# Ledger of designs, part 1: VHH binders against EG45-like domain containing protein 2 (EGC2)

Scores and structures below are computed, not measured.

Target 1, 105 residues: EG45-like domain containing protein 2 (EGC2), of Arabidopsis thaliana (Mouse-ear cress) (q9zv52)
Amino acid sequence: AQGKAVYYDPPYTRSACYGTQRETLVVGVKNNLWQNGRACGRRYRVRCIGATYNFDRACTGRTVDVKVVDFCREPCNGDLNLSRDAFRVIANTDAGNIRVVYTPI
Unless a header shows other numbers, all headers, positions and changes below count from the first letter of the chain; Kabat numbers aren't used for antibody chains.
ipSAE, averaged over its two directions, is called F for ESMFold2-Fast, E for ESMFold2 and O for OpenDDE. V2 adds 0.75 times the mean of E and O to 0.25 times the DockQ between the complexes of E and O.
Where letters were taken out, [cut] stands.
The coordinates of atoms that the task and the answers printed are left out; those that the model quotes come from them. Centres of patches stay.

## First folded at step 6 (VHH; framework vhh_8h63_2)

Design p01 (from g2 with S31D)
Fold by ESMFold2-Fast, scan of step 6:
Structure p01 (fold): chain B 105 residues (1-105), chain A 121 residues (1-121)
Amino acid sequence: as target 1 above (105 residues)
Amino acid sequence: ELQLVESGGGLVQAGGSLTVSCAASGSTFSDYTMGWSRQAPGKERELVAGIYSGGSTYYADTVKGRFTISRDNAKNTLYLQMNSLKPEDTAMYYCARVEGYYSDSGEFDYWGQGTQVTVSG
């Protein structure tokens, strides 16, 4: 599937699924992916395919695996709200908003 | 902790322009993603624009092409330039630190008092 990703900063507490979790490679998902909480614990492999707006060189070429732990409440800036730790693996954080391919694993 | 004070709101005619500003104090905000949200009476709050530390921007579809968000890190100030204003833009506008999604949970740390924008028309 394709979508947009943004990020949020640590600490990754007050997550909708578990309150708090040990993992730092985590994601909050937009309403359509949330499925009334069924998405909790789902894992995705995410790859950056480019910046959404005005940043030319965003992607690192790497892939990251993330666990769904949170809900990205509307208005959500993207489809995936990646932890900063996860976003940094696949993209320059200065891009802010990136287009991604994400695959269930 | 980050303190935010909004200003620049007022009355403006439909089709007009207005700039609202947000002065940050208590810490430097150059490392933060900052944004503007708004709330009209009886409506949910809406994140209308965001700007990341590196300068990339986000706009809600309702304001895209009309509003421009910018930051001046030397002055610790965030701006929202609003053009082609419509009566439906009438709202209290709030400056906030944005972490990718809208949240009221940090109200006392990152939320300012707001500045009222009223568009006649």
Scores: ipSAE 0.011, ipTM 0.234, lowest interface PAE 9.2, mean pLDDT 79

Design p02 (from g2 with S53T)
Fold by ESMFold2-Fast, scan of step 6:
Structure p02 (fold): chain B 105 residues (1-105), chain A 121 residues (1-121)
Amino acid sequence: as target 1 above (105 residues)
Amino acid sequence: ELQLVESGGGLVQAGGSLTVSCAASGSTFSSYTMGWSRQAPGKERELVAGIYTGGSTYYADTVKGRFTISRDNAKNTLYLQMNSLKPEDTAMYYCARVEGYYSDSGEFDYWGQGTQVTVSG
């Protein structure tokens, strides 16, 4: 599937699924992916395919595996709200909003 | 605590331009990703523009090419320049902190009272 990703900063303790957890490679998902909480614990492999708006060289070329731990409440900036730790693996954080391919694993 | 006050709304004719502003006080404004959301009567709130701490911007497809978001960190002010306004842009416009919404609670967001923009055609 394709979508948009943004990020949020640590601490990752305000979680709709699990509250405080040790994992830092985590994601909050928009309501269409949330499924009334059934998304909690799902994992996706995410790759950056470019910035959303006028940013060159946004992608690192790497992939990251993330666990769904939260709901990205409206107004949500993308489909995936990646932890900063996860986002920086795949993209330059200054890009802010990126196009991604994400695959269930 | 971050405090936000919107201003600059009003009545404008279709095809016209308007700039709305958001004055911030309290917490360090320059540390936050900021944005503009809008809500028309009977409709859901929509995020129309965002500006990240590194300077990159986001625009909803509905406003892309017409609206420009900017910030002046020295003045703690956020702006939304709206060009080529359409009747469907009529809404209450809200300034907000939009640094990744992972909260399921409204207490995580900072919202002002809003400023009304009405576009006549």
Scores: ipSAE 0.013, ipTM 0.298, lowest interface PAE 7.9, mean pLDDT 79

Design p03 (from g2 with Y52W)
Fold by ESMFold2-Fast, scan of step 6:
Parts: sequence; structure tokens; C-alpha cells
Structure p03 (fold): chain B 105 residues (1-105), chain A 121 residues (1-121)
Amino acid sequence: as target 1 above (105 residues)
Amino acid sequence: ELQLVESGGGLVQAGGSLTVSCAASGSTFSSYTMGWSRQAPGKERELVAGIWSGGSTYYADTVKGRFTISRDNAKNTLYLQMNSLKPEDTAMYYCARVEGYYSDSGEFDYWGQGTQVTVSG
């Protein structure tokens, strides 16, 4: 699937699924992916395909695997709200909002 | 660490324009993602515009095409140019360091006192 990703900063301690978790490669998902909490614990492999806004060389060319631990509350500016730790693996955080391909694993 | 002082608010008639400014003091303004949020009486605070250190911008759908956010890193100043103002834009406007977007653990760092914008019909 294709979508947009934004990020949030540590500490990752007010997660809707588990409250707190040790993993830092985590994601909050938008309402349509949340499915009343059924999404908790799902994993996605995420790849950056470019910045949503004008930004040169946003993508690192790497992929990251993330676990769903949170809900991205309205207004959710993307489909995936990646932890900063996860976002920086795939993209320059200064791009802020990126287009992504994400696949269930 | 980061101190923010907003200015430029006031009374403006519908259809008019206004620019609000935020003067930042501190050593790291140029590295931060900065933004403007607003709060009207009885409503929750909302992020209306953001700008990353590299110049990428975000706008809420309610203001897209009417508002322009910009920054001057040499002067440590953030701007919001507001065009085609509507009565619905009436709010206290806050300059903020923006950390993360729209998760339950995501927080806006509001360090400023705000500047009031009132749009008359």
C-alpha cells in the first residue's frame, strides 16, 4: 500500500496499545488502519519514495520494520506516524512528511 | 532553553491580511521544526502551519492556500502571512517548537504567550 508518513518524538510512553513498550521502531496508525485496536501488534515494512513537500534527497534508500503500538489521532497528517527512530532510518527528518510504501510482514 | 515572543496580532476585517511574527531566542532555532497553532474560545488548540529546518512546510486544510509560513534563521524569526481572513480565523495564535505530529504521545512545545487575531465581519 502507499501512503504518507510523519513522525513523533521519544519518549514513546503514552501508546494506545500497551501504554509503554521497550521497542523504539514503532508506529501509530490512522483510523482506517486502526480497526478499533485490531491493528495493535501488526508489523509493517516501510520504504520512503520521496518527500510530500519540496525537499531534496529525503529518502535514505533503506527500509524499516515497525510495530503498531499507537493510534494517530485526528488531525492525523499521514497514514503512519512513525517513531523518530524509525523515520530517521528511511528518511531525513527535516523532510517532515514523506510518501511511503508499506507492506504487512 | 527556547524562548518565543509572538507579535503582530490585532483587529482586521474579513478579506484582509495580517502577518504575525515570532522572535526566538536560544542557540538552536535553525535546527528546530517550528509552527503556528491557534485556539479559539471554547475550542481545542490546532496546528495550522509548520516549517521544518530544511524549509518543507505543512498547512492545515482550513488555511491551505491562504496562509504562508516562513522563517528567517539569521534573525531567529518565524512568520505567518495570513491572507483572505475569515471570522472563523479569530483566535489566539501561538508560536511553537513542533515535535512530532498527531500521536497521543506527541506534544506541542508552547513557549510563547500568544498574539490575538480578531477578524470582524
Scores: ipSAE 0.000, ipTM 0.194, lowest interface PAE 10.7, mean pLDDT 79

Design p04 (from g2 with S56Y)
Fold by ESMFold2-Fast, scan of step 6:
Structure p04 (fold): chain B 105 residues (1-105), chain A 121 residues (1-121)
Amino acid sequence: as target 1 above (105 residues)
Amino acid sequence: ELQLVESGGGLVQAGGSLTVSCAASGSTFSSYTMGWSRQAPGKERELVAGIYSGGYTYYADTVKGRFTISRDNAKNTLYLQMNSLKPEDTAMYYCARVEGYYSDSGEFDYWGQGTQVTVSG
């Protein structure tokens, strides 16, 4: 699936699924992906395909595996709200909003 | 530690324009996602606009097309230009560092005292 990703900063302690969790490679998902909490614990492999606006070299070329721990409540500016730890693996955080390919694992 | 001081509010007529400003203190402003939130009497706090460190912007549907957020990292200043103002835009406006784009008002830290914008009918 393709979508948009944004990020949020640590600490990741106010998560809808677990409140607090050990993992830092985590994601909050938009309403359509949330499925009334059914998405909690789901894992995705995410890859950056470019910025949503003009930004030179947004993507690192790497992939990251993330666990769903949170709900990206309106106004959610992407399909995936990646932890900063996860976002920086795949993209320059200065890009802020990126297009991604994400696959369930 | 980031400190924020809002200014520029006032009374404007419906259809008018106003720019509010936020002066930041500290060396970390340029790396943060910043935003403008508002709260009107009898309403929930609302994140109306956000701007990432790289310059990408977000707008709530209530203000999209009318408001423009911008930042000047050299001056550590955040701006919100408000055009085509409506009475329903009347609120106290706060600038803040935004973590993600969760709309829960409890997750939005207000650092400043706010600046009042009143739009007459």
Scores: ipSAE 0.005, ipTM 0.256, lowest interface PAE 10.1, mean pLDDT 80

Design p05 (from g2 with S30D S105E)
Fold by ESMFold2-Fast, scan of step 6:
Formats: structure tokens, C-alpha cells, sequence
Structure p05 (fold): chain B 105 residues (1-105), chain A 121 residues (1-121)
């Protein structure tokens, strides 16, 4: 699947799934992926394919595996709200909003 | 609500320079991602430059190395310094709050009225 990804900053302590967790490579998902909480614990492999806006060299070329721990509440800035730790693996945080390919693991 | 007023456009010769400005009012400026877009007659609107709240910038390939975006948060003003202007840069230039997270390529919230830049040559 393709979608948009943004990021949120630590601490990752108000997750809808677990309240808190030790993992830092985590994601909150938009309503269409949330499935009334059934998404909790799902894992996705995420790759950056470019910035949503014109931004030079947004993608690092790497992939990251993330665990669903949260619901992306309003304002939900993309399909995936990646932890800053996860976003930095795949993209320059200055891009802010990126196009991604994400695949269930 | 955020209000934006562009100024500084005009006629300039190819190879010349021009700075356009955008004055923001009605809302907090320094927390926003701001940008400049342009539209030439018969062409689609193009995002040419953006500046994030932290100061990082991005540029369309068509203007890289020639245009510089900057902001003065104390004056709530956004600038676009345009150097080495080409006839192809002729367009109406708009500033806007860019909601990077919420909008796709080239979409902006809170468009101003624009300022016309004409490059002859």
C-alpha cells in the first residue's frame, strides 16, 4: 500500500494500545487502518518514496519496521504517524510529510 | 485567522534580481511552515520554495541555486530573493501557510492575493 507519513516526538507514553511501551520504532495509524483497535501490535515495513512537497533528497533509501501502538487522532497528518526515531531512519525530518510504501510484516 | 499580503513584484530584465515579501497578520507566524508558489498564464500552480518553522528550506528544481526563501519572525514577514531571473520565471507569486502534514504537493492554506513578477528579455 501507499500513503503519507508524518512523525511525532518522544516520549511515546500516551499510546492507545498499551498506554506506554519500551519500543521506539512505533506508529500511530489513521482511522482506516485502526480497525477498532485490531491494528494494535501489527507491524509494517515502511519505505520512503519522496516528499509530499518539493523537497530535495527526502528519502534515505533505507526501510524501517514499525509496530502499531497508537491511533492517529485529529489532526491526523497522514496515514502513518511514525515515531521520530522511525521517521529518521527513512527520511530527512525537515521534509515533514513524505510519501511511503508500507507492507504488513 | 491568518491573513497574508504579498508585495514587491514588478518588471525586471532577464539576469536581474528581485525580492518579494509577504506580511502575515491575525495569527502566530513563527510556528508555521511558510512557502511561495507561482502560477504563469496557461500553466499549473507550482510550489517553488518552502521554509519550515525550524528554518530548514526546500526548493523546486526549477529554482534551486537561484532563489532563496527566508523569514523574519519578529516582523511576521516571509521573503523570496530571486536571482538570475529568466523569462520563464514570469508569474503571479503567492505566499501561503503550508500545512506540510495536511496537504499534498503544492497545496496551501490561506492564499494571499499574489504579486506579479514579469521578466523581460
Amino acid sequence: as target 1 above (105 residues)
Amino acid sequence: ELQLVESGGGLVQAGGSLTVSCAASGSTFDSYTMGWSRQAPGKERELVAGIYSGGSTYYADTVKGRFTISRDNAKNTLYLQMNSLKPEDTAMYYCARVEGYYSDEGEFDYWGQGTQVTVSG
Scores: ipSAE 0.000, ipTM 0.133, lowest interface PAE 13.4, mean pLDDT 78

Design p06 (from g2 with Y101W)
Fold by ESMFold2-Fast, scan of step 6:
Formats: structure tokens, sequence, C-alpha cells
Structure p06 (fold): chain B 105 residues (1-105), chain A 121 residues (1-121)
């Protein structure tokens, strides 16, 4: 699936699924992926395919595996609200909002 | 819904300084590209400053060297520090989430009510 990804900063301590968790490669998902909490613990492999606006070389070319731990509450600016730790693996944080391919694993 | 509430405007003498603030709601503030625009009576709204989620900044030539945009992600707050104010800086100042940023322009989303800045000479 394709979508948009944004990020949030640590600490990752107010998650809807677990409150807190050991992992830092985590994601909050928008309502369409949340499914009344059924998404908690699902894992996605995420790859950046470009910025949503004019930003040169947004993607690092790497992938990251993330665990769903949170609900991205409105206003949610993407399908995936990646932890900053996860976002940095796949993209330049200055891009801020990126187009992604994400696959369940 | 994203709520943006501007504050800090007022009357200031030419050469003075003022800081305007924008309080935002929502868990994704740190990932937003945010900006400040202004509109004077009878003129088009212009983007004067922007800040990417990672901290890189943009300034319009009219304010470059005088204005500084900053953000506090822990407080979900955006700031515009305005120094060496001129009468032509008199305008209603709006903060917005920038949905797209193309070359010399941006697409704005979630405009607030604005805060009035008046600079007297």
Amino acid sequence: as target 1 above (105 residues)
Amino acid sequence: ELQLVESGGGLVQAGGSLTVSCAASGSTFSSYTMGWSRQAPGKERELVAGIYSGGSTYYADTVKGRFTISRDNAKNTLYLQMNSLKPEDTAMYYCARVEGWYSDSGEFDYWGQGTQVTVSG
C-alpha cells in the first residue's frame, strides 16, 4: 500500500496500545489502519518514495520495520505517524512529510 | 480538527520588537511544516517565514535578517520573533500548517484567526 508518513518526537510514552513500550521503531496509524485497536502490535516494512512537496533527495533508500503502538489522532497529517527514530532511517527529517510504500510483515 | 490560536500581537513603535505565538493542537505537530503569513489591508496575503519539521527555515526577502521563526515541539507552539519593525510590517499575522511547499510558494492548511501587529512611526 502507498500513503503518507509524518513523525513524532520521543519520548514515546503516551501510546494508545501499551502506554509505554521497549521498542523505539514504532508507529501510530490513522483511523483507516487502526480498526478500533485491532492494529496494535501489527508490523509494517516502510520505504520512502519521495517528499510530498518539493524537497530534493528526501529518501535514504533504506527500509524500516515498525510496530503499531498508537492511534494517530485527528489532525493526523499522514497514514503513518512514525517515531523520529524510524523516520530518520528512511528519510531526511527536514522533509517532514513523505510518500511511502508500507507492507504488512 | 487542527486548531491554531495566534497571540502576542499589539502596537509597537518603529524599530521595536515583538514576538507572536501560535498554539497548535494534535499529536503530529512535530512533523508539520509550519509557517507565518501576513495580510495588510488591501494587499494579498504573503508567506513571510516557514519552518520544516527538522528545523530548516525559510524567510521572505522583505523580512530576512529581521524576523526569526522557531518552534517548541514539547509545547506544540510556533513563534515569530520580529526585530527592527517597520510601519510596512503592519498586518494581521496568521500561522498555518504548510501542506505543500513549491519553489517560492506554499499551500496553507488550517488557518487561525490571526493576531494584529501595528507598527507606528
Scores: ipSAE 0.000, ipTM 0.224, lowest interface PAE 12.2, mean pLDDT 80

Design p07 (from g2 with Y102W)
Fold by ESMFold2-Fast, scan of step 6:
Structure p07 (fold): chain B 105 residues (1-105), chain A 121 residues (1-121)
Amino acid sequence: as target 1 above (105 residues)
Amino acid sequence: ELQLVESGGGLVQAGGSLTVSCAASGSTFSSYTMGWSRQAPGKERELVAGIYSGGSTYYADTVKGRFTISRDNAKNTLYLQMNSLKPEDTAMYYCARVEGYWSDSGEFDYWGQGTQVTVSG
């Protein structure tokens, strides 16, 4: 699937799914992916395909695997609210909002 | 029952900064999703920032990069640090808790009295 991703800052504790988890490569998902909490624990592989606005060289070319631990409340600025740790792997944080391909794993 | 008291509003010049605070009492603050909304006269209420119980944050596009939401669970206090203020940020600012799951239509159930922020041109 394709969508948009934004990021949030650590600490990634007391999330909607588990409260606290040890993983830092985590994501909060928008209402359409949340499925009344059924999304908790799902994992996605995420790749950046560009910024949602004019920003040169937003993507690093890498992929990151993330675990759903939280809900990104609407109006959420993306489909995925990636941890800063996860966003940094795939994109320049200055881009702020990126287009992504995400695949269940 | 949750009581919320906002403070810290005031008059500030465009380009300046201000921090507003929300003191919560009456229930378990640390387990709640909290946020800040604002309303200017004649306009609809806008959610500007949210912070989940776990600390992850949301920002509206209108304030992203300028505002920072934070919480101190030991003090049952929610903060909004506002930088690079614009006249368009002039509004009554409210803190709120969401009860249950986040949703578009009923997102924040408990509102305080608000604190007025006025940004002069």
Scores: ipSAE 0.000, ipTM 0.128, lowest interface PAE 13.3, mean pLDDT 78

Design p10 (from g2 with T28E E107Y)
Fold by ESMFold2-Fast, scan of step 6:
Structure p10 (fold): chain B 105 residues (1-105), chain A 121 residues (1-121)
Amino acid sequence: as target 1 above (105 residues)
Amino acid sequence: ELQLVESGGGLVQAGGSLTVSCAASGSEFSSYTMGWSRQAPGKERELVAGIYSGGSTYYADTVKGRFTISRDNAKNTLYLQMNSLKPEDTAMYYCARVEGYYSDSGYFDYWGQGTQVTVSG
């Protein structure tokens, strides 16, 4: 699947699934992926395919595996709200909003 | 806590321009990611533009090329310049602190009262 990803900053508290969690490679998902909370604990492999606006060299070429721990409530900037720790693995955080390919694992 | 007051809405002709403003008070502004969302009658709220603390901007496809978001950190003010307005842009416009982190726990609830923009054709 393709979509858009943005990021949020630590300490990654107030998670809808667990309140808090040990993992830092985590994601909040938009309503279409949330499935009334059934998405909690689901994992995705995410790869950056470019910025959503004009930004050169947004992607690192790497992939990251993330665990769903939160709901990205409307208005949500993307399909995936990646932890900053996860976002920086796949993209330059200055890009802010990126196009991604994400696959369930 | 963050208090946001929108202003500058009004009635404008299709093809015209309008600038809406948001004054932030009660909290620091320069470190926040700020944005503008809108809601038309019978439709869901849409985030149309965002500006990160470092100055990078985001625009929804519906407004890209027509709207420009900017901030004045010295005045704690956020702006949205709307050009080439269409009847479809008619909505209540809301200023908000925008985090990538939106949660159903009420984490993101810093919304102003809104300012109405009506575009006639």
Scores: ipSAE 0.000, ipTM 0.198, lowest interface PAE 10.6, mean pLDDT 79

Design q04 (from d05 with A33V)
Fold by ESMFold2-Fast, scan of step 6:
Structure q04 (fold): chain B 105 residues (1-105), chain A 121 residues (1-121)
Amino acid sequence: as target 1 above (105 residues)
Amino acid sequence: ELQLVESGGGLVQAGGSLTVSCAASGSTFSSYVMGWSRQAPGKERELVAGIYSGGSTYYADTVKGRFTISRDNAKNTLYLQMNSLKPEDTAMYYCARVEGDYSYWGEFDYWGQGTQVTVSG
């Protein structure tokens, strides 16, 4: 699937699924992916395909695997709200909002 | 629902400084693309500054070098520091968040009531 990703900053201590967790490669998902909390613990492989605006070299060319731990409450500025730790693996954080391909794993 | 409350406007003399702020509530995430827009009497709305959650900024040519946008993600608060104010900066200033698919910095949604900035003399 294709979508948009944004990020949020540590500490990752207020998550809807677990309250807190030690893992830092985590994501909050938009309502359509949340499924009344059934999404908790699901994992996605995410790749950056570019910024949502004209930004040179937004993507690193790497992929990251993330675990769903939170709900991205409306207004949600993307389909995936990646931890900063996860976002910086795949993209320049200065891009802020990126288009991604994400696949269940 | 995201609620935006602007504050900090007022009357200031030309050459002076003022900081306006925007408090966001009803949201737990700090990843929004945020901005400041203004509308002066008899003029169209102008996007003056924008900031991504990662800190990248945009400034309109009319304010570049004089205004500084910043955010405090822990408090969900957006700021606009305005220096070297000119009578042409007199306007209602609105806080905005980007929503949906956008391809440029000009696409912002406005929910706040605005805060009036008046620059005399």
Scores: ipSAE 0.000, ipTM 0.164, lowest interface PAE 12.9, mean pLDDT 78

Design q05 (from d05 with V98L)
Fold by ESMFold2-Fast, scan of step 6:
Structure q05 (fold): chain B 105 residues (1-105), chain A 121 residues (1-121)
Amino acid sequence: as target 1 above (105 residues)
Amino acid sequence: ELQLVESGGGLVQAGGSLTVSCAASGSTFSSYAMGWSRQAPGKERELVAGIYSGGSTYYADTVKGRFTISRDNAKNTLYLQMNSLKPEDTAMYYCARLEGDYSYWGEFDYWGQGTQVTVSG
């Protein structure tokens, strides 16, 4: 699937799924992916395909695997709200909002 | 400490356009997500637009399609271009810095005094 990704900063301590978790490669998902909490524990492989606006060299070319631990509250600026730790693996954090391909694993 | 100074407000007729500006000093502007909020007398403060350090944008439904937020990192300046202005856009407009959560612009640090925009009928 294709979508948009944004990020949030540590500490990752207010997880809707688990309250607190040890993993730092985590994601909050927007309403259509959340499914009343059924998304908790799902994992996605995410790749950056570019910024949502003009930004030179937004993507690193890497992929990251993330675990769903949170709900991205309205107004969620993307489909995936990646932890900063996860976002920086795949993209320049200065891009802020990127287009991604995400695949269930 | 980041200091923000808004300017460019004024009186405009309904259907008109206006650009407000925010000059940043005392901190690294290019590293921050920035936004515009507004408050009319007797109403809650409303976030209208946000822009990440790289330029990705957010717009509230009330202004989407009419307002455009932009930034000039070389000039440390944030802009809000307002088109098709309506009387309900009348408010004090505040420049703000977002800290922490880039997915949600519910909380900002506010340093500016604001710039008044008045739209007549």
Scores: ipSAE 0.014, ipTM 0.301, lowest interface PAE 7.1, mean pLDDT 81

Design q06 (from d05 with E107Y)
Fold by ESMFold2-Fast, scan of step 6:
Structure q06 (fold): chain B 105 residues (1-105), chain A 121 residues (1-121)
Amino acid sequence: as target 1 above (105 residues)
Amino acid sequence: ELQLVESGGGLVQAGGSLTVSCAASGSTFSSYAMGWSRQAPGKERELVAGIYSGGSTYYADTVKGRFTISRDNAKNTLYLQMNSLKPEDTAMYYCARVEGDYSYWGYFDYWGQGTQVTVSG
């Protein structure tokens, strides 16, 4: 599937699924992926395909595996709200909003 | 600690334009996502525009096509240019930095004092 990703900063507390967790490679998902909480614990492999606007070299070329721990509330500016730890693996944080391919694992 | 001071509000006629500004001091401005929210009497606070450090932007549907957010990192200043103003744009406008739990456009810290915009019909 394709979509947009943004990021949020640590500490990754008040997660809708578990409250808190030790893992830092985590994601909050928009309503279309949330499925009334059934998304909790799902894992995705995420790859950056570019910024949503004109930004040179947004993607690192790497992939990251993330666990769904939270709900991205409106106004959510992407399909995936990646932890900063996860976002920086795949993209330059200055890009802020990126296009991604994400696949269930 | 980041301090934010809004300015530029005032009275404007429907169909007119106005630019509000936010001067930042204290902490590093250029590294933060910044935004503008507004609150009218008796209404909930609404996020109207946001801008990441790299320049990508968000606009609420209520203002998309009429408002433009921009930043000048050399001057540590955030701007909101408001065109085609409507009476329903009347509100106190606040700027904020995104910090803490979420960098999506729904969570802001470090609110300033606000600047009043009044649009007459």
Scores: ipSAE 0.012, ipTM 0.229, lowest interface PAE 9.0, mean pLDDT 81

Design q07 (from d05 with Y58E)
Fold by ESMFold2-Fast, scan of step 6:
Structure q07 (fold): chain B 105 residues (1-105), chain A 121 residues (1-121)
Amino acid sequence: as target 1 above (105 residues)
Amino acid sequence: ELQLVESGGGLVQAGGSLTVSCAASGSTFSSYAMGWSRQAPGKERELVAGIYSGGSTEYADTVKGRFTISRDNAKNTLYLQMNSLKPEDTAMYYCARVEGDYSYWGEFDYWGQGTQVTVSG
């Protein structure tokens, strides 16, 4: 699937799914992916395909694997709200909002 | 899953310098604490250097002041610059990642095959 990704800053240790958790490569998902909490623990492999607006060299060319740990409450600016650590693997954080391909793993 | 491949080892004379590298692939690099361990002939593996996701570093007393660990997140590469090498630095050098608590020095997984450093002297 394709969608938009934004990021949020640490700490990542408390979330809607787990209250406390150890991982830093995590994502909060928008209501269309959340499924009333059934998304908790799902994993996606995410790749950047470009910025949502005109931005030079938004993508790094790398992929990142992330675990769903949170709900991106409205107003959610993307389908995936990646941890800053996950976002920076695949994209320049200055881009802020990117188009991604994400695949369940 | 994260894969690690070490390179850059070789033969060097005592007092010399060498840089070993670790290329990461398959998963995330930038959010992990990463480290270098070594195993000398007939000895246990020892941790020599670590770098946290935020860039702070730690060194074993045996190498402090001589070795420098660094990372290039854009290239998914970890480096160990070794200066003032001694015969006792002769070992197979392995890079490692910390999973879970990215700041936890004592937990390493995703070990690679290693790169051999031999110091004559």
Scores: ipSAE 0.000, ipTM 0.068, lowest interface PAE 20.1, mean pLDDT 77

Design q08 (from d05 with S31Y)
Fold by ESMFold2-Fast, scan of step 6:
Structure q08 (fold): chain B 105 residues (1-105), chain A 121 residues (1-121)
Amino acid sequence: as target 1 above (105 residues)
Amino acid sequence: ELQLVESGGGLVQAGGSLTVSCAASGSTFSYYAMGWSRQAPGKERELVAGIYSGGSTYYADTVKGRFTISRDNAKNTLYLQMNSLKPEDTAMYYCARVEGDYSYWGEFDYWGQGTQVTVSG
């Protein structure tokens, strides 16, 4: 599936799925992916395919595996709200909002 | 800690141009995403443009192609260049900063006091 990703800064401890949690490579997902909480614990492999806005060389060429631990409340600016640690693996954080391919694993 | 002060608003004729500026005090300006929002009487505040720390930009459909957002990190200043102004652009324009959560534009941590832009025609 394709979509957009944004990010949030640590600490990542607050979780709609678990109340609290300790993992660092995590993601909050928008309403359509959330599925009334069924998404909790789902893992995705995420790859950057470019910036959403005008930004040169947003993608690092790497992939990152993330666990769904939170809900990105509407109006969410992306399909995935990645932890900053996860986002920086796949993209330059200065791009802010990126187009991604994400696949369940 | 970050203080934002807007300036440059005023009266302008339809079809004219105007640049508004936002002066930020503080050594952390260059690390944050910044935006311009506007509010006309009786309407909700609308995000019109945003810029990430690296220079990537966002524009609302209402202003796309007419407005240009830019930043000068050395001068701690944010700009909005407005071209082809319309009466519908009349509003208070606010400078704002995002800290930490980029899940959607419009959720700003700091707001300036605004600068009034009035377009006649």
Scores: ipSAE 0.019, ipTM 0.343, lowest interface PAE 6.3, mean pLDDT 83

Design q09 (from d05 with S56T D101E)
Fold by ESMFold2-Fast, scan of step 6:
Structure q09 (fold): chain B 105 residues (1-105), chain A 121 residues (1-121)
Amino acid sequence: as target 1 above (105 residues)
Amino acid sequence: ELQLVESGGGLVQAGGSLTVSCAASGSTFSSYAMGWSRQAPGKERELVAGIYSGGTTYYADTVKGRFTISRDNAKNTLYLQMNSLKPEDTAMYYCARVEGEYSYWGEFDYWGQGTQVTVSG
């Protein structure tokens, strides 16, 4: 599936799924992906395909695997709210908002 | 590091118009979703308008049809054009960057100092 991704900063302690978790490669998902909490614990492989606007070299060319631990409530600026740790694996954090391909694993 | 400075507030009569501006410095403006919130005297802060990095906008029902948010990425400036102002619009108006993090209803990662808008009736 394709979508948009943004990021949030550590500490990752206000998790809707678990309250707190050890993992740092985590994601909060928008309402359509949340499924009334059934999304908790799902994992996605995410890759960057570009910024949502004209930003030179937004993507690193790498992929990252993330675990759903949170709900991205409105105003949610993307489909995936990646931890900064996860976002920086796939993209330049200065891009801020990127288009992604994400696949369940 | 992103620095935000609001300006353009003032005293205006009911039915009038005013444009407030937010100048960003210190880092790339075009990468961020931006928004405007306000806090009226003795009331909680509310989100009134937002604009994503790609230009998609959203508005609170209280201001929809009267307020217009826009951005000029070349000038690193965010605008809020306020038309048909009402005494109920009297508030301190805050510019904020949104990075996609939330901890409570309508939150933002960075807040400026605010600009006061007073609508007399």
Scores: ipSAE 0.000, ipTM 0.127, lowest interface PAE 14.4, mean pLDDT 78

